# Ledger of designs, part 435: VH-VL binders against o27280

Target 1, 266 residues: o27280
Amino acid sequence: MDSMNVPEVLEIKRIVEESESVKTFIFSWDFRREVRPGQFVMVWDFRDEKPMSVSLIDPVRSEIGISIRRVGEFTDRVHGLSEGDLLGIRGPYGRGFELMGRDILLVGGGIGMAPLAALADEATARGMRVDALVAARTADELLFLDRLEAAGVNISTCTDDGSCGFKGFAHERLLTLEENHDMAAVCGPEPMMFQVMRILDERDVPAQLSLERYMKCAVGICGQCCLDDTGFRVCAEGPVFWSQELSRVREFGRYRRDPAGRRVPW
Short names: E, the ipSAE of ESMFold2; O, the ipSAE of OpenDDE; V2, 0.75 times the mean of E and O plus 0.25 times the DockQ between their complexes.

## First folded at step 18 (VH-VL)

Design zd16 (framework fv_libevitug; at its last look DockQ between E and O 0.76; V2 from the best seeds 0.78)
Fold by ESMFold2, look of step 18:
Structure zd16 (fold): chain C 266 residues (1-266), chain A 123 residues (1-123), chain B 110 residues (1-110)
Amino acid sequence: as target 1 above (266 residues)
Amino acid sequence: QVQLQQSGPGLVKPSQTLSLTCAISGDSVSSDSAAWNWIRQSPSRGLEWLGRTYYTSKWYYEYAVSVKSRITINPDTSKNQFSLQLNSVTPEDTAVYYCAREYPRDYYGMDVWGQGTLVTVSS
Amino acid sequence: QSVLTQPPSASGTPGQRVTISCSGSSSNIGDYYVWWYQQLPGTAPKLLIYSNDRRPSGVPDRFSGSKSGTSASLAITGLQAEDEADYYCQSYDNSLSGYVFGGGTKLTVL
């Protein structure tokens, strides 16, 4: 049954090891059904279900790719799977990135490069000039560099430990870049996105940022993904928001909520 | 450059079988990225998709519900063509029939069309 | 009746902007891509827009597509006499398990 609200059980066609901690799981997909960079799917391992961003949209090979970082019990189990094994997929859900103009800046931290890699492919296919700032803790965690280079993306890197490119945080590297862009797309750790958003706002660069929040239904009915003070549902009105929408969100960059609804620091 | 050349009779009697052929040049009917479609057009129904066939490791077929009981689409790799067979025709089947390549399939739409064949169903 | 609803006609003067709507449902345009075709008199349809808003090579950039919710729109800016044609939207419909077309819009350039 091909339904956004019911998981379809799909066979893992290929697994790409992107890094020691990140794998991309590739499935066959019917591309008459719309998929946009920045949208997410709910991945079901027959015990739990978690949102994961689409990182590969390849209509020519009829392939969709989902990149997953090993971070806990769910992702450990998924990383233990092999080609031919099954996963449940429902979606895609959410609002994807909107492309505008001719020059785009991508700013990605860690696994946040996953949806931006898909966006880079689309932007390049549309003839846009794409600059990407790829950030990670260490060189070994910089994601998708070969893929971005093959697509003709102009890459800048930064690592917290300086093992590759600029030593420091993404927003610090961004301050040293003087390129004018028609828009930016940002995805990564929320503290990074907050700092990057401030810089882009000061430069009058329209920006779209992809948020992560706890999700259960993914279709906007349960309220678990709501943002404080606005009522925005990350699964329905997001996960991609314009920076102006986020400027009204008190919690952005300041705190998060656990599944019980308690405020916790970032 | 890919071209689609249609052939077949333009007049068919009621209750008989409509049979059309679409010859492909510049591509293969077994291309693993393409799908091969039949569409018809009439004043009463406008553009109406009838079905498609495509190859990935094996042949797949999809037919519009409205004609599913009467339609067959056959690829022929040796002649590099695909055909339409529509059984038990009535005057309502009078239309201009088009073949079309969908390449790459699903996402990119029908990028190459045959010239069209007017088929009249009349006694 | 066509599954996708288009106005039967539209008109504009040279140089102006015209839009053609295509209304569907959650079983088609809501979850599935939209394609547009131009049909000049006496010819087969020609692909004009694919995947909501993409132009094939050779289609002028004054043609653009967009989609919002269960509706899609084709816009033509800088209208020219040669744009006089029939325009069809297409999508896939999950409930019918097949491609569906709009009823077509005859565009007249006044």
Scores: ipSAE 0.696, ipTM 0.874, lowest interface PAE 1.1, mean pLDDT 89
Fold by OpenDDE, look of step 18:
Structure zd16 (fold): chain C 266 residues (1-266), chain A 123 residues (1-123), chain B 110 residues (1-110)
Amino acid sequence: as target 1 above (266 residues)
Amino acid sequence: QVQLQQSGPGLVKPSQTLSLTCAISGDSVSSDSAAWNWIRQSPSRGLEWLGRTYYTSKWYYEYAVSVKSRITINPDTSKNQFSLQLNSVTPEDTAVYYCAREYPRDYYGMDVWGQGTLVTVSS
Amino acid sequence: QSVLTQPPSASGTPGQRVTISCSGSSSNIGDYYVWWYQQLPGTAPKLLIYSNDRRPSGVPDRFSGSKSGTSASLAITGLQAEDEADYYCQSYDNSLSGYVFGGGTKLTVL
C-alpha cells in the first residue's frame, strides 16, 4: 500500500453493529505494516472519501476495524454495504497515541470512543491498568462497553439524560473522580475535550487529545485541516495532540472550520 | 514449547540443489496464524531473508527477489515440516541457513528459530 | 550494503546505557514495524523487540526499542557482560516485497 497514492481495495470481512447509528467494518490487515491507535485511514466508497479512526487492532486475527457513525450521505452509503463488499482504504495516517506509565485514563464521548477502544486493547495488552470514562447522550449511544469490559477495563459511564451511569457530562463526572493517572487519552466532542483537558491540566495529568477536523488530502499538503495560528495540520501533526500543544491552539474548543473554510462555533 | 529442528546436507556442489528440512514440534505447519521462514547468514551478505510460506484457507508463498527464480519452500502437513530447495547453487550461496516461525502474538516477529545449518557450496 | 543501516560496532562498560541505531527509508521503516534480534556467538538470532518497542516474555526491561520516522533505535540500560552480542534490526520493504535486515552491530562490553 502506498500511503500517498491509490487506496487499496479491501473486502469487508465482518460488520459489527455497535449501536443504532454506529457500525464497525472489519478488514484483513498485514501486520507487518504499522497501525497505531489514534491513527486514521481514508475510506473510499468509489464516490467519496472520508477519514475514519481505527477502532480495532487485532494481530491474532490479522484484522483491523473501522467504526463509522451514520451522519450523512457518505456514511449512509457505507452503512448500506454488506460483508463481502469492497471499500478503498489508504493509510494509516497521522500521529497516534503514545502510552506511558502504569495507569491510564480514557475519556471518550460518542464515536470518540472508537480510537480509545483500540488504545484500551493495546494498553491492557501491555499490562497497564485502564480506567475508561465513557460518555454519550443516552444509554443506547454508549459504545464498546462489552468489549472494554472483556478487556479488563474499569468502566465508568455518564449520559446526558441519566439513562445510564452518572447524569451529566464527562467533565462533570471527571470532577467526582479523585484518582490521578499517569496519563490520559481523550476523544469526543471538542467542547467536552476542552473541559476535560482543563481539569486534567489542573491535576497535572499528562493528556493526549484527538482532534477532528475536515480533512481532504490526509498527507499535510492541502492545508484544509490547519489549525489557526499554530499551523498544525491535524492530519500530519495530529490528530493526537498533547495538551501543551493544544494550549497554543486558539480555536480549540471554541470554533472549527467547515468544508468551505468558514469559522463555525461549536 | 515450539521447537524447530533443521536437517540436511552441509555440503553441496556447484550447480546442484541445496535441500534443507525444518521439522516443527509444538505447532502446526498449517496453522492459520503462523508463517514459516527461511533465512541465511553469511559474512559477506549478513542476514538475508529468503522466503516464507503460510496457510490461510490455502497455501501462500513469498520469496525474496534475489532468489525467487531458484527457490522453493514446500510445506509437508503429513510430517509437520517445511523444506527449502535452492537450485543452481554457487559459492555465493554458502551460508548458515535458518528456519524461523513468525507468530502473530509478536506481531509476526520471528520468535522461534532452528539451530542453523551451515551449507558450503564447493567443488 | 544492507538495506537498513546500523553502526558496525558499539561498546560500553557494565552499568552504562548504550544505543544502537537503525536507519531505513519510507519504503521500509517508515511504514512498517521494526523488529530487533540478539545473536550470541555461535547461536541463532533471538527475538528481542517486536512492534518497534515491545518486549517478548523473558526479555529484560532494560532492553527498549523506539521508532521515529524512518529510523529505529535499540537502547540497553544497565549494560551487563552477557549483553555482548550482535544486534540486528529488521523491517519489511514494500519495494523489495520482502523482509530486510540491518548489517548488524557488534556490541562489546568493556
Scores: ipSAE 0.880, ipTM 0.934, lowest interface PAE 0.6, mean pLDDT 95
ESMFold2 (binder alone), look of step 18: mean pLDDT 93; pTM 0.951

Design zd17 (framework fv_libevitug; at its last look DockQ between E and O 0.80; V2 from the best seeds 0.84)
Fold by OpenDDE, look of step 18:
Structure zd17 (fold): chain C 266 residues (1-266), chain A 123 residues (1-123), chain B 110 residues (1-110)
Amino acid sequence: as target 1 above (266 residues)
Amino acid sequence: QVQLQQSGPGLVKPSQTLSLTCAISGDSVSSDSAAWNWIRQSPSRGLEWLGRTYYTSKWYYEYAVSVKSRITINPDTSKNQFSLQLNSVTPEDTAVYYCAREYPRDYYGMDVWGQGTLVTVSS
Amino acid sequence: QSVLTQPPSASGTPGQRVTISCSGSSSNINDYYVWWYQQLPGTAPKLLIYGNDRRPSGVPDRFSGSKSGTSASLAITGLQAEDEADYYCQSYDNSLSGYVFGGGTKLTVL
């Protein structure tokens, strides 16, 4: 048995309240072990286990952060925890983002900004110019703005209700931006990602997109996160995919499978 | 600029204790972001990590399995240095010994090295 | 005999591209970062690459690192006479609970 598959019990070092519904849990990390933006960990509260994206990678402080949105029973329990409490963490898993070029565009929606925030930190540390389109339903749901600004990221905001920045959806805002980038990284609601990918493809901008699917094992064995037709396992071949890969995935932007394996529309 | 200055005897008799000191300038031995390492190099064994110490609210020690039973790395905050003690030495312990700073700890690698000290174990 | 395996020697002419491989296993390179060091004759090792593919300040961009699976590679483009040295890869091994080095590669500039 690989030691990677055994949860490590870690103490919550700090908790950052990102919004009313999102908290970032910070843990000490041994940075001899590789961790990349776009990878995920399995979080175990000793009752249930869920995949969560790494949202903070800080080698100087020897810390990683995991941002969790409050959406159900598991996350309700986790959000009830305090600094000093324990969680099980195993991973990281999956394929993370690759950085190339000098100019990168980040397009994120809601909690999708979690892995992108980590990517922004790495990109800026590498001397890249980073533009970020941060989308949310309302201004209060915009995530990581202060972090991004502090990192030197050029931020554009988009809200459904117009309470902050551009009124409309991320892909609509993107259409108003004429500048091309060397690459793009996208993460958020799949319908958003689908529209954004189309625009980026038309502009010949290489794009990576992080998909979310129901994951059980995280090690590519159970097949629960398998994408139709391609056989791609989101936990193994993903969660980060190139746009060319996703173009082969029929279900992308159209439907997903629930924990019972049933097709459900977005 | 961070510098490491090594000191100690270059000749040790078998079964005795090898002792070396690494003096730190430009950084603190108790830095929360650094680790302090000992490495040795020989033609027969190549580069070999021996162990490290670092401070994060308390002192931590990590030793290579090959020398764990004989090695002690000891930080000295008053002198801003750290030392190596290797007990019960044999001719196989003959090598050039290096101290090195790891910064940031775990990730950036050993970015500052001492000048090295040849230690010969001989009767 | 080293935990990480390197070719004992490599060579190239000025201006050429040379690569030095570092082979490990599932207990080290697969899950842990790789570091590279340059050692000139009679000197201490110098950090060349960290985090698989990152260069410290002062290291020329003609040095690059990469990693895939259980193997890592150091590439030197535009080879110069001053690059003649020994090169070592480093990683962490979870089975040994410690840092491990490759056997080193002697690079000769012809």
Scores: ipSAE 0.914, ipTM 0.955, lowest interface PAE 0.5, mean pLDDT 95
Fold by ESMFold2, look of step 18:
Structure zd17 (fold): chain C 266 residues (1-266), chain A 123 residues (1-123), chain B 110 residues (1-110)
Amino acid sequence: as target 1 above (266 residues)
Amino acid sequence: QVQLQQSGPGLVKPSQTLSLTCAISGDSVSSDSAAWNWIRQSPSRGLEWLGRTYYTSKWYYEYAVSVKSRITINPDTSKNQFSLQLNSVTPEDTAVYYCAREYPRDYYGMDVWGQGTLVTVSS
Amino acid sequence: QSVLTQPPSASGTPGQRVTISCSGSSSNINDYYVWWYQQLPGTAPKLLIYGNDRRPSGVPDRFSGSKSGTSASLAITGLQAEDEADYYCQSYDNSLSGYVFGGGTKLTVL
């Protein structure tokens, strides 16, 4: 109903190199404004604007962190920035994860661990027990392990090549883990999330999954982030959905859409 | 344990300046994580936030728009206190005035309050 | 007229559950956290809830907060005589660039 928020131009306070391809950019933030794990911000480099998940929420230090994987021209330019350089940030937007119960399972693939790292911090702060399954192609691409360990998270790892932890896919490792969690939160490549969701549904574990779609407005007006069958807008009704909501969406795990809205294979 | 002790006159004449002081024990007014607030309470308006000050690399001040032209909040690091000045008062400024610590600031709320000072604006 | 709207009064009997609503807008509660304060007669307010639903140390579990859209709620279960007090919600309002309070709710324990 209002015009879209204008990006706030913020100074990069600190940069953390999480891996060869992933950096976390940290900014000062006013935590009177609500930020929840699983929400996203639109990052503007004064040329293009892309959605990025919040990976660090630290109200004590007044810091917000955004983890960005180098995957194209926009992210290459952002990775070339230094502390003191400026970025535009608008948001946060979207529905974040909701916590329930005492025991939570996190299942993250690659950069999908970014919003789950923020959720782990909140869950730990609320006194919950947190187990995390962290997946990547190789050991060098496993993200946030030291941070999760320092927070008291019980970590299981898997890598496609077996260089660290279980050799195989996240859903295969999940079959070998305890089945006693009160809820799960899942974020990563959509094919991985689909397989993980199936296992969690069979186990009757309530699950929330974070989806990625193309976005322009981020406030639900333009419709670019819509899902088939439901009309859900990832930027407004998501990006975090309950597994029951996603069971009604035939495109989930089966195909994706390019910026022009065309269906393309995963 | 942190405590806030208020002082100042309880009667002020219209058009004059209301002046109150809040002394801090158990914490520092220049604490990097805290903010120091003034709030007032009247039967007609309930609780009303007036403003806050806090220190990081320098002092910051935020004032409610309703009083912004008349209010000043001053920290004093040597005495470990902060004050409220409200200029050009009218009987509508009659209220119980509270100081409060916000720690850590922004997210965590006002965790320590002074005991309150009734200030009556009357001729 | 308070920016946040609360019912002026509420009542319950010992052991019951009571809720106190706080209605705001898109410029405050929708995007900003909600705090709650308890004020016993003749005393300063005390923080009950921060971050919409978090309790400071020493606040009993029977106090809980929640938020949906532009509205927030404080729930008190197992109502006790000592809960008789005024209750205020607080948020931040972007259009006013400052903290705002509800008008308060006087809770009577019958």
Scores: ipSAE 0.788, ipTM 0.905, lowest interface PAE 0.7, mean pLDDT 90
ESMFold2 (binder alone), look of step 18: mean pLDDT 93; pTM 0.949

Design zd18 (framework fv_libevitug; at its last look DockQ between E and O 0.75; V2 from the best seeds 0.82)
Fold by OpenDDE, look of step 18:
Structure zd18 (fold): chain C 266 residues (1-266), chain A 123 residues (1-123), chain B 110 residues (1-110)
Amino acid sequence: as target 1 above (266 residues)
Amino acid sequence: QVQLQQSGPGLVKPSQTLSLTCAISGDSVSSDSAAWNWIRQSPSRGLEWLGRTYYSSKWYYEYAVSVKSRITINPDTSKNQFSLQLNSVTPEDTAVYYCAREYPRDYYGMDVWGQGTLVTVSS
Amino acid sequence: QSVLTQPPSASGTPGQRVTISCSGSSSNIGDYYVWWYQQLPGTAPKLLIYGNDRRPSGVPDRFSGSKSGTSASLAITGLQAEDEADYYCQSYDNSLSGYVFGGGTKLTVL
């Protein structure tokens, strides 16, 4: 399957209910083909196509998982599907996370935990110590807790309303944690990531952050996901960026561009 | 421990059929996880993948383009083995032939190999 | 003639670090995992690295694999006499619909 090829039609092998608004769709995967945490695939429901992060990588079962949050018409249709139904999948695309060191900190917000869950599995399989700060608006929106716990991840939770764990935002919780790690991986709302990155930079912790932008082609041609000033294409040079790279991106944490190319503040 | 034991003649005349068998122990030829391969090695062509078979609700076969018209890989569940048949051989088919298992845990790397069988094609 | 390109030979002294390169294309290494095999004289190949940079049980940590773009590399640190062997990289090629191997690298320990 070439990156320029049409989507491969795959059968939904299994569906996992992660929360009221999030489902994980599991597909058979040929693990001769490379797939890394942090990469994304384009999901096609034969009407529309959207980029989705890989949230599960299981070579033993020869499966991958794609976690999808219900947020609009496309995802509404996808959430209406059942096991045995078909979806088009092309990819994976983009730059995934790199692992280094022995201790890793994961900071995730909402659906941002999807790629981090996959990263957690890989890190633990490699014998790394994994701490995860899982943030959400409410307790019901915290994702992958059981999965992370089963993998041996040390979990700290944070909720806006205090319904579970620390009451407040992820960066606020992070400030209460004094331990440094060899590296950090961050994914979630961009304002969250921006604040988290600042803290990590001050602590001299190397950090990788996964950005979300409007993607159309996924192959670096259309330019819809270009970041201002740098010319970085989120689909090609990202979606995972090092903090040093993002420090050069003026729009990071401040605004994004909508499908029409207009600046939209966070 | 999984082991592969190869058997078959080491000498074949041109235009005849090369036949080899790979007996499996410690695993099943009909495992829904493993794939079973034939590879050959020669000084002139190096390592060359010939084909594979695996079971997933049904039997699947994949063959290298270079030998597709002449090759047959057959699983035998009753004997827990799989065989290679290569028709219309020429001296260019002279090589050491290996059977090997792919395993998902190893990202479908060939983690178990047979001992190899030298097959010489000569008149 | 091999789809994947390796240097035909490499050498090092005991204790040194040696690297073996494997060059491919977008139709193979670019999209697919790389495997490495060690072949001692008179024996079958042995899986050395899988999934680009993962070691099977029993393989010493002085063996490491890496991949970038359409190229892969095998590194051997603390070279030992027993490491003298042929090393092969492997990947899958979608254009050929099959596995492809490098030409092999003969590693000599001086």
Scores: ipSAE 0.901, ipTM 0.940, lowest interface PAE 0.5, mean pLDDT 95
Fold by ESMFold2, look of step 18:
Structure zd18 (fold): chain C 266 residues (1-266), chain A 123 residues (1-123), chain B 110 residues (1-110)
Amino acid sequence: as target 1 above (266 residues)
Amino acid sequence: QVQLQQSGPGLVKPSQTLSLTCAISGDSVSSDSAAWNWIRQSPSRGLEWLGRTYYSSKWYYEYAVSVKSRITINPDTSKNQFSLQLNSVTPEDTAVYYCAREYPRDYYGMDVWGQGTLVTVSS
Amino acid sequence: QSVLTQPPSASGTPGQRVTISCSGSSSNIGDYYVWWYQQLPGTAPKLLIYGNDRRPSGVPDRFSGSKSGTSASLAITGLQAEDEADYYCQSYDNSLSGYVFGGGTKLTVL
């Protein structure tokens, strides 16, 4: 079956170890189906199913890549798999990034660089000038640097501990960057995205930000991914939102919801 | 440059088999990245995709449901060509038939076309 | 009857903008890319647009594509006499397991 809402069981073609805690799983993919940077898939390990961002979109080699950070039982099991093992994939789902203008700024924190790496590939293929601010806690957690460099992206780095590039947070580094981009795309820890969004809004740089929320259905039916103030469903109207849409969302940057729907501070 | 040269008869009687050949120069029919398509065009139906074949570790064949019971597309690696056979034709099969390369397949579309062959089906 | 619906004709004068629509369903345009082809009289079709909105090399930027929901659109700005041709949209249809075309639009440059 080729339905978006039924998992297709796919063989892991290759595994790329991006860091100690992040692996990219690569599958053959039929690119008659539309896939956009910023969309996500539901990954099924035959026990549980979790949303993961698409990080590689390669129609020339008929390959899709899904980057997964080891953070719990599900991702531990998936990280234990080998090339040739099987995973279920359904999707893609959600609204991806929209490119505009000629000059784009990417701001990514940790695994949030995964969808931005896919966007960088598309932007450079369209002839855009791409600057990326890549943030992490330590140098060893900076992701996709060699891939971004190979794509012609101008990279700035920052680390919380100063082990690579600017010492400090992404929004602090952003204050020292040029303000003349046509748009920005932002993905990473939500507190980081909130601070980055405020700076970009003050500078009148149109920004798109990718949110994470708990998901069950991934197709907009169950309401588990809704944002408090607007009722936006992250799986349907997002995960990518324009900053103007997020300006109405009180919870953004301040709290999240657990699987039971309770408020939890970031 | 890649070129596709079509050949085959332009007149076929009802109930017989329509047979066309597309010769490839500048590329290989067994290219891992390409797919090889047949499309037809008539005043009543416009462009109509009939099917494709491609090599990816093995040969794959996809046929339009409207002709699936009557169509065969065959690659020939020794002659670097691919063929169309459409059995049991009727006047409704009268059309200009095109072969086309899809390269890279799936996303990029049909980038090289043959010049077309008018096939008339009449008694 | 074509799976994808296009207007049978469109017209414009040189320099104007013209738009050709292509209507499909969730089993095709909704989840699958859209391609566009131009066919000049007496010639084979030529690829104009792939990936909803991408142009192959050699196609001028006055041709553009877009997609919204289950519908797609080809726009031609700065209309020129040589744009007089038939235009076809294409997608993949999951229910039919194959490529599908629109019925074609004859564009007349007045």
Scores: ipSAE 0.789, ipTM 0.907, lowest interface PAE 0.7, mean pLDDT 90
ESMFold2 (binder alone), look of step 18: mean pLDDT 94; pTM 0.956

